# Miniprotein binders against a2bj90, part 72

Target 1, 235 residues: a2bj90
Amino acid sequence: MSRSARRKTSALNTVLRVVEVFASIQGEGPFTGTYSVFVRLAGCNLRCPFCDTRYAWSLEAGKPLGVEELVEEIARYEPSLVVITGGEPLLQRHPLNSLVEGLESLGLRVQLETNGILPAPARDEQLWRVYHVVSPKDVPVRVPGAKLHPSWVDYARATGRAWFKFLVANEQHVREVAEYVAKLGIPRSRVYIMPLTPEKLDMKELLELHSRIASLAVKWRLNFSPRLHLLVQLP
Below, E stands for the ipSAE of ESMFold2; O stands for the ipSAE of OpenDDE; V2 stands for 0.75 times the mean of E and O plus 0.25 times the DockQ between their complexes.

## First folded at step 7 (miniprotein)

Design mj11 (at its last look DockQ between E and O 0.79; V2 from the best seeds 0.00; counts 0 for: pae E 1.53 > 1.5)
Fold by OpenDDE base, look of step 7:
Structure mj11 (fold): chain B 235 residues (1-235), chain A 107 residues (1-107)
Amino acid sequence: as target 1 above (235 residues)
Amino acid sequence: NPDELIKKAEELIRKAIELVRRAMELFEKGDTEEAVELMYEALELFMEAIELAEETGHPELADLLWEIIEAMLRLIFDFRRGDFEEAEELMKEIEKTVEEIKKIIES
C-alpha cells in the first residue's frame, strides 16, 4: 500500500463534521454547573418534534474539521469538561474515538450526549473511557425510529459512566419512565428526569415547570435535571 | 401519634392489596386499560404507606412495599405493550410479596 493510500485512510478517520464549538455551563444531567466546551456535531438519525437543535440534523450543516485542530481549539478554553453533543454524535464514531484520544491525552474530561439508538462503546474504543448521558427517545414521547440499544444498560452497569436522561412534561410521563427503567433494569440512581420545555415559556412558567417536575422526581425517587442554561440565560 | 399512623398505613395497604387483586382479575379478562388504572391507584396508596412506615420506624415494611411497586411497574410496562411473556412470573412475584405484607400487618 502506497504512502498516499495510508494518508487518505488516516485522514478519513480524523475529520469531524462540526456545527459549532462554544464555551458555557453544562446545564443538564450529572455535570450540571460545570464550565464546559460544547462540540456540536452534525447529523442525526432522528427527527424529534421537540428538538431545539434542528439545524444540526443534516451532515451538511457541519463544517469538516480535523481532530488535531479541534483538540487545539478546545484546549484554548481550559474547560473543566468537554461535552460532545449534536444531532447524534455516534454517527461519527470513528473520528470521534480519535477526538476522545486527543482530549484524554491532555487530561481533559469528556462527556458524550447520545440518543442511545446506536450501540454503546466497546471495550477497545476510546469512547469506553468517557462519561455518557443517554437520552432515550422512545419514552415517554415515542419518536419514530427510536429504540434504546440494550448495550447501554450493560455499559452503565459495567462502568458506572452512563446516566439516562428523560424529557418529561407531567406525572404520566414520569410514570412511563418509572415503568421503563424498572423493566429494563436501569439503576434508579442513574436516571434523571428533565422538564420538557415548549419553545415559548417565560421565566415564570419555566420556573413553575421546574418546580413541578422536581417534586415529581422526589415522589418517584428519581434524580432531577434542571435546564440550568435556560434559567441563567446562557447558551 | 405513632399508633394512629401505623393503623393508617395498615388501612392503606389493605386497600391497595384489594385494588391489585381487582386489577389482576381485569388483566385475566383482557381489560388492560382499567387494570393499569387500578394498579396506579394501588401504587399511590403503597407510596403513602411507605412514608408512614418510614416515619414510624418500620423500614422492613417500607422495603417490601417498594419491592411490590417495582414489580407492579414492570408488569404495567408489559401490559402497555401487549407483551405478556413475563406477566405470569411477575404476577406470582406480586402475589408472594402481597402475602408477606399481609403477614406483617396481621401480626
Scores: ipSAE 0.729, ipTM 0.886, lowest interface PAE 0.6, mean pLDDT 91
Fold by ESMFold2, look of step 7:
Structure mj11 (fold): chain B 235 residues (1-235), chain A 107 residues (1-107)
Amino acid sequence: as target 1 above (235 residues)
Amino acid sequence: NPDELIKKAEELIRKAIELVRRAMELFEKGDTEEAVELMYEALELFMEAIELAEETGHPELADLLWEIIEAMLRLIFDFRRGDFEEAEELMKEIEKTVEEIKKIIES
């Protein structure tokens, strides 16, 4: 297909439902502290009671944006990292692969955030080559319907490009995470525990929770993820 | 005194494996909740031993102790779900690793 014919074919599946695009700091997980552009996709297959982005649950919350235009907009920010998040980004899997293709063609590094319910990328997907932070919601927080798809562990072993991040509030939660990741064979070096903030906390309470969870991470030899953007009050 | 610390680590490990064996007896009887409690008591002793191993410059001992903890966590996961298929294998793994630890301490 010629370039003109290819543009017609791509237009059929190159639209994403996007809630927001903004620059900020990645506040969680292995890339904490990185200057990033966030692309929040609409739609989620969960209704977590602790979700802080409920405005992204409905697919209708997103505006349709062309992938080509979105790539150009993202590139103008000159990000060190492009974070694709949402809702659940894999609900828009096909156009998401097109977005990743465009971003990679410009040499931009991409990280996906997912709840891991939908399967990990196949080898022939553009998503196969990007980084993934998988946040299972069936342990310890036990959100209904949140079972981690087993392909994510296989993907992590095959590629080294996935990490697993768990929300915890106390040591009992950390024990449950430890049991779970040991059973699944997820190396501790790929596991993050992060403070669960189920209630509005003032800054003192937020710092105390961070301190408690960080201490548990050290005890259990797990990685600690802050919620840095909350601590420094960034979006 | 590093020699005193290693001897303390040895004592912690011996007590911890005794607790693991008692926990397995409870699993056999179907007393899962109590068994898990004993497993976590043993796990805390192993973690203390790991700290001592690191302080005395024995990273190989600390690594073996973490292997035991990982096997214990897999065992706990299975028993909470009524899965006994791997229990004998996991216990053999734990006992084998304890024997390797004894050899390191005796050297």
Scores: ipSAE 0.647, ipTM 0.883, lowest interface PAE 1.5, mean pLDDT 90
ESMFold2 (binder alone), look of step 7: mean pLDDT 80; pTM 0.772

Design mj12 (at its last look DockQ between E and O 0.86; V2 from the best seeds 0.00; counts 0 for: pae E 5.3 > 1.5)
Fold by ESMFold2, look of step 7:
Structure mj12 (fold): chain B 235 residues (1-235), chain A 107 residues (1-107)
Amino acid sequence: as target 1 above (235 residues)
Amino acid sequence: NPDELIKKAEELIRKAIELVRRAMELFEKGDTEEALELMYEAIELFYEAIDLAEETGHPELADLLWEIIEAMLRLIFDFRRGDFEEAEELMKEIEKTVEEIKKIIES
């Protein structure tokens, strides 16, 4: 639709609480292998026991950065993809939409990572046109309060710009994912299963886990996501 | 080769259908966990039959096998959640799909 129908915002007056900005490779999901700049936003509405980024849980962990300044910093890396992650980025939804507007004005492609508790983008939001990787936390490893908002499935069908990613450790977990996505009507082509990596795995154990989960993906006709950054030792 | 593959596919499907029938009886008796394990066993047999149906050029059969697997997964989800009314509707859907599959393999 028309850009005049978007929510009005001022990038000059908008700040985000940012934990870190860094360049690396997207290691997970449909964009695996892409040269990316990661923007980790502070604050999360969950306290997952398997979280690798606990340092981003508190909003106070982030430094306030102006959106215009942040766009300029990101652009200097010349990324192929900007990955907005966190914490839970949608807790900072209004300034996040301003950031997306700035990045898109420079032709930069954006992907958001979310736990899906808050609603999917509305058609008049800048976030409507970015890619989303949604990681529900109520299956198979259930986190209290982590119910996926139903709008994400509708958004995925309407736009083709959302995928669903699940951490699994074994076949029982994969069975539970299969039950869940069948019930919600999520097409198998939009589903990724990814290894749930316990702390302190050595490389041999990590490779064995990847092999096991990849075999299960083939068996259950689901997509497989590596944790490529762990395999190649990048942040 | 195709004679043996067709025979194997039909045997897998008959075994899976019997497991589904037994699982339905167990659901009615309240033996939930045993029923769920029989359903998973049937799903594995149906997936193997899909591979054979595709290899032997039977896409209508493969589609029905996929359909019954999806219905069974939805049934398992509903049962674990306690949605017994929807589960009963799914059981009827599964029975209808079983009859369609039988028509194909017995013709």
Scores: ipSAE 0.208, ipTM 0.683, lowest interface PAE 5.3, mean pLDDT 88
Fold by OpenDDE base, look of step 7:
Structure mj12 (fold): chain B 235 residues (1-235), chain A 107 residues (1-107)
Amino acid sequence: as target 1 above (235 residues)
Amino acid sequence: NPDELIKKAEELIRKAIELVRRAMELFEKGDTEEALELMYEAIELFYEAIDLAEETGHPELADLLWEIIEAMLRLIFDFRRGDFEEAEELMKEIEKTVEEIKKIIES
């Protein structure tokens, strides 16, 4: 049985469809302000009407990259954090676990961005060890096909390595988030509300929106996430 | 003045409890929209009362106010979705917590 056949089957499990790799500042959630390398994976299981990364929805929008090559590329930036994002990164769960293993072996911290539809990491996955920011898409704006998988609440309680980020535009949205997290038993300390930014806001409008949503966060006793990258005009 | 702040907290709590009572009566009548608005107003008053309870050194009162808010939010969630399976239990929990709060503010 030829050595060549074993190499081909191992190679398929080590390839990611990647849209882009870039360095910037993490603008959102608990790691706001961190110098980060972003890895945007291709493919999404949703079609959110407010999505700013629609170009990543198709798997074909990504190029196939080997995990080893991608680890080397990321490491050259000497990041304080590696952010795995995209459409939905967990659609590529198997090679993503291999990527995480490679990055952690170099002592790099990893954060995953996910819509929370797919199950949370199991204890035997490399993904169990990393940080997760879950962005439910069933509240307050109901995206068709969006439902938070309950295992994310269990994962958050068990590990303390998950946060939940909700897009809000007004007080009613903040109320609906408060109800949702209370019902699901999500710890309030792990909840962030973030401005839902329409397309074509100017800087004045963007700042005003941030101010309103931040005030609502204080009023409803929730954490606030800026969209810092938009405020400082970074990618 | 701490004495003035606690009296203000008690006033907010009494107003909030009255709103909760009215909301529960409206839920029983099927006036869900108006009931939800009263519940939101009550939650806002309870949040303000928490700040005053903490500032005046009444953590036990603050804890009870958090408990009632969380129960109210769960009830609101269920009513918004037409899921009433746990609603009776949540209403009983709220009523019990209201009576515990009343005992503190009347003492």
Scores: ipSAE 0.773, ipTM 0.911, lowest interface PAE 0.6, mean pLDDT 93
ESMFold2 (binder alone), look of step 7: mean pLDDT 80; pTM 0.792

Design mj2 (at its last look DockQ between E and O 0.92; V2 from the best seeds 0.00; counts 0 for: pae E 1.8 > 1.5)
Fold by OpenDDE base, look of step 7:
Structure mj2 (fold): chain B 235 residues (1-235), chain A 107 residues (1-107)
Amino acid sequence: as target 1 above (235 residues)
Amino acid sequence: NPDELIKKAEELIRKAIELVRRAMELFEKGDTEEAVELMYEAIELFLEAIDLAEETGHPELADLLWEIIEAMLRLIFDFREGDFEEAEELMKEIEKTVEEIKKIIES
């Protein structure tokens, strides 16, 4: 292989399509309340009807950023956590492993958010070392083309670094999540239910919905994830 | 009164077991919709009985009640997806757990 071909393959593994980078509080899942830098990657393999980040669905919605430049940008915020989200971050798996390597070299903790359709990290990937919040889209609202890859359950058992977050609107949705986690053998201690929020809730309605879903979490012995950023009016 | 709470838990468990039995008979007849409804009614009674078992210091009973709930949830899932291969084994597991629970509440 020519020096030019090696440079082109190295360049493809070092550039991410990024929609936005911003600092905020992690509002969801096991790291709720953590001061975080969010890296929203472009491109998604789903078209969820309830998606709040539809602008990230196209790869063209992201700008090409070098991994080194992105690591430097993130490090300037001095975050307690780096949250990699987007459409589906694992569509950019190769440069994402390079990003994780760079961030870990600085001692930064990393959390990935994924829809769980693509395989979990392998042991030889840098992604194996980070935390993962998997948000299945096949339960309770069945999104076309969504199916949890079974390797995420294996990864969760092997590493203890994965959690599963489900969007629920009512008790029927919580029942369907309970069936699903029982069938797949997902430990309840790794399951979070989170309010499915319509676009036009006022703060009173939002709080009432949180209260109902939290009570259902207690009833069904599941963890509750708030939408804390919506409650405190942060990005 | 702890004694009253235990008796209430036993009553809930007996009602739930009867619903499970009826649901299993309906599954065998192919009436899956009504069977699933009865299973959920039973699960709700078992969840209430778990709270009472925990409050009265009977964690072993609470664990068995959760075990049956998990088996029931797996069975409901299989029926929902139309996967019946494991359904017979799950029904046997549920029956076994019911008999273990009965031994505890009758002792």
Scores: ipSAE 0.817, ipTM 0.924, lowest interface PAE 0.5, mean pLDDT 93
Fold by ESMFold2, look of step 7:
Structure mj2 (fold): chain B 235 residues (1-235), chain A 107 residues (1-107)
Amino acid sequence: as target 1 above (235 residues)
Amino acid sequence: NPDELIKKAEELIRKAIELVRRAMELFEKGDTEEAVELMYEAIELFLEAIDLAEETGHPELADLLWEIIEAMLRLIFDFREGDFEEAEELMKEIEKTVEEIKKIIES
């Protein structure tokens, strides 16, 4: 290929719309407690009423960054984990695969957060090899248009690199999650339930909610996820 | 006292099985909401029995109890979503699993 053609193709697949890059602690899911760099990508295919990152919904909220520059920025933090989130990161799938390649070439471990509407990675994608936390939005809260793509269950079974995380407020919600994961054939070892936290809880209320949902996780033999960043007041 | 725990587990299982059979009759009659509530009452008893079966060294029983719970949850999902074709197949599966469990606890 000519030098000019290679540069045009690279530019189309090497730019991401990025809202923010920052260091913090992963507060949720299987990697809770890990020193992490968060990369929030712009754009989302949902408008969840409970979303706490509404500022990432529009693609215009993101600034275009080259993948090579982004890898260098991330590396400066010396993270133990790179968490790619958003919006919905899979809306930028092609350049996201390039970012993952760059991060893995530096030995950085990567986790993706997704609502699972778009299909799971194909075997020839760099995303195939990273970890995924999938948060379906059609149970227990039914967000319009939020249907989990069935390939995520197949991907989880084939690779062991995906987990499913659900926001719950009470036992009725946990029952609905249990029905859903039983129907889809998602093993309990891959399921996390996490407190659905209302705005402006004081610390005592927040701890009591965590205790109630954790007790339900034990009862139903599901994994429990805290909202650790809320408990310790980190971003 | 493991002998008392085993007897308690068997008693919970017998009561849960009675609820499951009653719930399945209600499903066949179209009394779905009442059937679902009976299914969850049975699930509560099965969950307690699973804890006891594991503590007393009966993992094969605990596995069967989980199998029936998962089939019951799928049945509830299918009735809520109106997938009655799969629901009838699940009822047959549940009846088979109930008989396997009864054989174990009546040994």
Scores: ipSAE 0.575, ipTM 0.847, lowest interface PAE 1.8, mean pLDDT 89
ESMFold2 (binder alone), look of step 7: mean pLDDT 82; pTM 0.811

Design mj3 (at its last look DockQ between E and O 0.94; V2 from the best seeds 0.00; counts 0 for: pae E 2.6 > 1.5)
Fold by OpenDDE base, look of step 7:
Structure mj3 (fold): chain B 235 residues (1-235), chain A 107 residues (1-107)
Amino acid sequence: as target 1 above (235 residues)
Amino acid sequence: NPDELIKKAEELIRKAIELVRRAMELFEKGDTEEAVELMYEAIELFLEAIDLAEETGHPELADLLWEIIEAMLRLIWDFRRGDFEEAEELMKEIEKTVEEIKKIIES
């Protein structure tokens, strides 16, 4: 095999389709309030009706970026956390493992956001070492084609580096999350409920919704995730 | 008054246990919808009793009340989907936990 063929195969495993890179505050989940660089990857295996990032659904919406170049770009922000999000980041699993390796080599903490449809990281993947926030899309709102892969529960138990974040609009949704968590044996300490926000809430309505869902989190002994970025008007 | 709060918790628990019993009888008859409603009413009472148990320094009672809620939630999940594979085991777990709770509140 020629030196040229080995360079081409190595290059394909080191390119990500990236929609955007930006610095902000992590507004959601266990890392809420953390100064973060967000890497939004292109492509998604779902079409959630409530998705706020529909522009990332197509792989063609992303630009091809080399992993090395992307690591250098991220490092310039001096982030406390790197958040890998998008459509579904695990659609780009191979170059994503290379990205994680590069970021970890700089001592950067990494959090993945995933819909949990694809299998959890295996022990031999670089992704095994990072934090994961899994957002199931089969409960309480059933998105067609959404089913949590069972390996995420096993990964959560084995590593303590996974949390589960559910979008809820009312108490019935919280009950369904409680049923689901009990059935799958997900530890409640790893469960977050988060307000399902319609596109056109004013700040008063947004605060009222947060208050209602937070009270339900206390009632059902679940963690609460704000939409902090919406509350403080950050990206 | 802690003594009044304990008595209130015991009253809530007794009401919840009666709802669970009725729900189980309805499940056996195939009246799943009404049974699920009664189980949620029982869960609401058990959640209120947990708050009172915690406030009065009875964490062991709070833990047992949560155990029964978790078993009930698993059962509700399965019944909503027509999956009865674990239903008998879950019902036995609920019955066992009810008897453990009764021993505490009758002592």
Scores: ipSAE 0.804, ipTM 0.918, lowest interface PAE 0.5, mean pLDDT 93
Fold by ESMFold2, look of step 7:
Parts: C-alpha cells; structure tokens; sequence
Structure mj3 (fold): chain B 235 residues (1-235), chain A 107 residues (1-107)
C-alpha cells in the first residue's frame, strides 16, 4: 500500500464507542458555566450505586464513530470546551488519544472526566496536555474496585492540569475526603466537593443542600462544585 | 479588635495543643476511637485559629496550623485503616510542629 493509503487505513481503524454527543453547559468542577460539547463514551469499569449515567455502563450502549468524523461533528458546535466523559473514557484509551489529537489540532480545549482507576497520561500521550477532573470512588463511599491510581497525584503535581472531585452529603463525608487527600498529598486547591443529590429533590431542598455543602467547603478550605445544570434545569 | 483576636487565637491554639497531647496518649494506650474524637476537636479549634491568624496578618502561623492539621489527618487515616507503619513518624512530626507553634504564640 502507498504511504497515503496506509495513512487512510490507519485513520479508518480508529473508532470510538459513543453514547451521545450534545451541547450544553459544564455544570460541575473548575470549568463550571462553560459552553461545552459533551462526548459520552460507552463502557465503565465501575457500577456505582449513585451513578446518574447508568445508560453508559455497557460498551454496547455506544455506536461506533470514526475519530475524524467525530472531530468534525464536535467542531460544528463551535464549543468553548469539549468534555469527554462516559462511563469511563480511559477504557477506550487508544482511540481517545487520536480524538484528542484531532481536537487539539483545531485549537479546541479538552477536558476529560475519569474515575481515576486507570493510570494518568504519560508525557508522550496526547492526553498529557488535556485538562482532567478525577472523581475517585473509594471515598467517602467505598465502591468495590475503585482504588485511585497513584499516578494521578504525580500527574496533577507535574502538570497542574488535574483536579479531584468528591460527592459528599454531610460533614462526616467531608472529613473522610479531608483525611484521604491529606494522606495522598493532594493540595486543597485541587480538591472539589460536590453535593450528593438524592433521586428526587424539589428546588428548595436542592438549594439547601448546595448551601450546606458550600458552607462546608468554606470551612474546610476546599473548592465547591455545584451541580449547576440541576439548579438551572438544563440537561 | 486585633489585640482581642490575637489573644483568642492563642487561647484556641493552646486548647488544641492540649487536646492533641491527650489524643496521642490515648493512641499509645490503644484507645483509638476516643483519640480520633479528640483529634477532630483539636482540628476544629485549629481551623478557627487559622481564620484569626489570617485576619490578624500572621500567615506564617496559619501555614504551621495547616501543617499540623494535615499531619493529624494522615494519622487519623492510618489509624482508621490499621496502617501503623507511618504512625510513629507522624506523631514525631506533630510534636515538632507543636513546638514550633508554641514558640510563636509564647513570643
């Protein structure tokens, strides 16, 4: 095969299993409020009881999309941020690196959401330059098999491009998070606590929960993440 | 009133240090749950003192108070999980930081 034909064949062999692509705002974490395109990848290595995206657990929930076609689809939205989420996006690490390469070649900003079980990016990966919000699932509520890979703390310190986000319902949960991040050496400036919301709350209850968790964030000198999409009733 | 705020911060710190000392004695006796409760009581006082240290222009004291809180949290984590390998060095680290804090508040 000619050099040109080999390049085309290689690109056609890079597909992602994608559940959905949609525009909205980033409602959580350090980029809260940013006009974003969300790319939800299929497959997860956890079955968290509190997961709000259970429909993405199975790899078969995703449809195969070529990476170059996906880049073009994302670009049409003219996003300020591309949020790659899932399931667990790092289960599709190889084609994910290709997607990131394509998005960055167009100057698009990329944020990855991960449960942190699989290792942080190496320096020679396209994912190295991307922003990461890591949500460990072994604290405050321990999910079986959810141990944070230690490379994420090293990555965060080396690059400044990772933050750690925890779901909490009360001060006991916040104390557990504080113990955890102190043990792992995660700086407070990299830590977000976010309300663990029950399935059904009215707006008053939702605001009261946000206020309670935000007050705890101030007390413990941690960052607060809202669930802004719930407060403003967006998808 | 800065003078009253400084006095309040020193009082909180002295109380917290005594709680830490009692907690470490309880750890050595094997009364781990009681020790952890005293440690969190001390952390509450240290957090309050940090606010006052910042308000009165003593960020160096606030930094030391955070240092001791972080060491205390690591010690609590280890004890709750039965990981005692680190504990002796953490207790030594806490004691050293307590002595640095005492020098500041007694000066």
Amino acid sequence: as target 1 above (235 residues)
Amino acid sequence: NPDELIKKAEELIRKAIELVRRAMELFEKGDTEEAVELMYEAIELFLEAIDLAEETGHPELADLLWEIIEAMLRLIWDFRRGDFEEAEELMKEIEKTVEEIKKIIES
Scores: ipSAE 0.428, ipTM 0.800, lowest interface PAE 2.6, mean pLDDT 88
ESMFold2 (binder alone), look of step 7: mean pLDDT 82; pTM 0.809

Design mj4 (at its last look DockQ between E and O 0.96; V2 from the best seeds 0.00; counts 0 for: pae E 1.8 > 1.5)
Fold by OpenDDE base, look of step 7:
Structure mj4 (fold): chain B 235 residues (1-235), chain A 107 residues (1-107)
Amino acid sequence: as target 1 above (235 residues)
Amino acid sequence: NPDELIKKAEELIRKAIELVRRAMELFEKGDTEEAVELMYEAIELFLEAIDLAEETGHPELADLLWEIIEAMLRLIYDFRLGDFEEAEELMKEIEKTVEEIKKIIES
């Protein structure tokens, strides 16, 4: 293989399609309240009807950024956490492993957000070392084509670095989550339920919904995730 | 009064066990919809009994009540999907746990 062909294959593994990079507070899951840089990757393998980031569904919605350039951009914010989100970040698994390697070399903590359809990280991937918040889309609202890959349960047990976040609107949804986690053997200590928020809630309605879902979390012995960024009006 | 709370927990547990028994009989008849409803009613009573068991310092009872809830949830999930491969084993697990709970509340 010519030096030119090796440079082209190395370049493909070092470029991400990125929609946006911004600093905010992590509003959801086990890292709620953490000052974070969000890296929203382009492309998704789902079309969730409740998706708030529909603009990230197409790979073409992202700009090509080099991993090195992106690491430098992230590092300038001095974040307590780097959150990799998007559509589905694991669609860009190869350059994403390179990004994680770069960020870890600077001592930065990394959290991935994924829909859990694609396999969990293997032990030889840089992604094995980071934190994961898996958001299954097969329960309680069944999105077509969504199925949790079983390797995420194994990864959670093996590493303790995965949590599962479910969108719920009512007690029936919480029951369905409870059934699902019991059947799959997901430890309850790793389960978060989060309010499924319609697009047009006022702050009073949003607080009431949070209160109801939090009470259900206590009743069903599950963790509660707020939508903190919505409550405090941050990105 | 802790003694009153324990008695209330025992009453809830006895009612829940009766609902579980009825649900299992309905499953055997193929009336899965009504059986699932009765199991959820039983789970609600067991959850309330867990709160009382924890408040009164009976964590061992709370643990057993959670074990039966988890077995019931697995069974409900399988019925929801129409997968009955593990159903007999789960029913036996539930029956065993019911007898363990009865021994505690009758002692």
Scores: ipSAE 0.806, ipTM 0.919, lowest interface PAE 0.5, mean pLDDT 93
Fold by ESMFold2, look of step 7:
Structure mj4 (fold): chain B 235 residues (1-235), chain A 107 residues (1-107)
Amino acid sequence: as target 1 above (235 residues)
Amino acid sequence: NPDELIKKAEELIRKAIELVRRAMELFEKGDTEEAVELMYEAIELFLEAIDLAEETGHPELADLLWEIIEAMLRLIYDFRLGDFEEAEELMKEIEKTVEEIKKIIES
């Protein structure tokens, strides 16, 4: 079989446990505003108290979908970006690499969202070539077991394809992020701070929080990430 | 008035440097939380001075001020975790950067 035919056959044989697939706008991080298809994978290695996608924690929440069928479904939307999220997508690392291969073969651009506990991609993985937004959960909110794997900083330096995004509610949180990224040697150009939005904020309060966090980003010379989908009421 | 902004930046820097000196003394005595409080007071003044240095066209000074802030942030991180392995080297780095900044603003 040719190299292309082997890859196609392998993609057909691989299954991911998927909670949902939907089109929307990427609302967070460096690709904010991009027309995207989101693939939410089941399973998470954390139980963050502020998680707004708790329905993806259990692997049982996902339905098995073949990788080739998933690639075809995604392609029908003609997305500018494919966002792989979850749960924690790297818990399904092997079939995830097959999905990435299929998406890349169609010229589709891919971004992974991860909590960074599992290691960064190795050079021989398909995931090596995609974009990554890493959201450590050990700062400023100290989620038990949420230690960032050090390979993500090495990966970011080697490839320029990773950014680090932190949920913050106030300047004390931003100070803790600043301490953390200074210690780890993460360049400020790769750091995003994003509003930690509690339940029950009305739109005015949400905008005020965005304004405060954006001002802090300027003060501390960090990038600001909105939660744009909340502001414009998209999924 | 750019000349007034430059003079304001220099005064902020001098005040911040004194706070750093006091923080280092508190750290040597083991008064770590008080040292961290003074270091953040100094960082606030350095951040304001950075804004003024950039506004008045002195990016080299702003870069040095940011270097001292980053070293101080690393030291604060270590203080909070009780990890003092790097503390001596960071304190030397801070003192060296302070002397470089002093040369700029005193001449």
Scores: ipSAE 0.604, ipTM 0.861, lowest interface PAE 1.8, mean pLDDT 89
ESMFold2 (binder alone), look of step 7: mean pLDDT 80; pTM 0.784

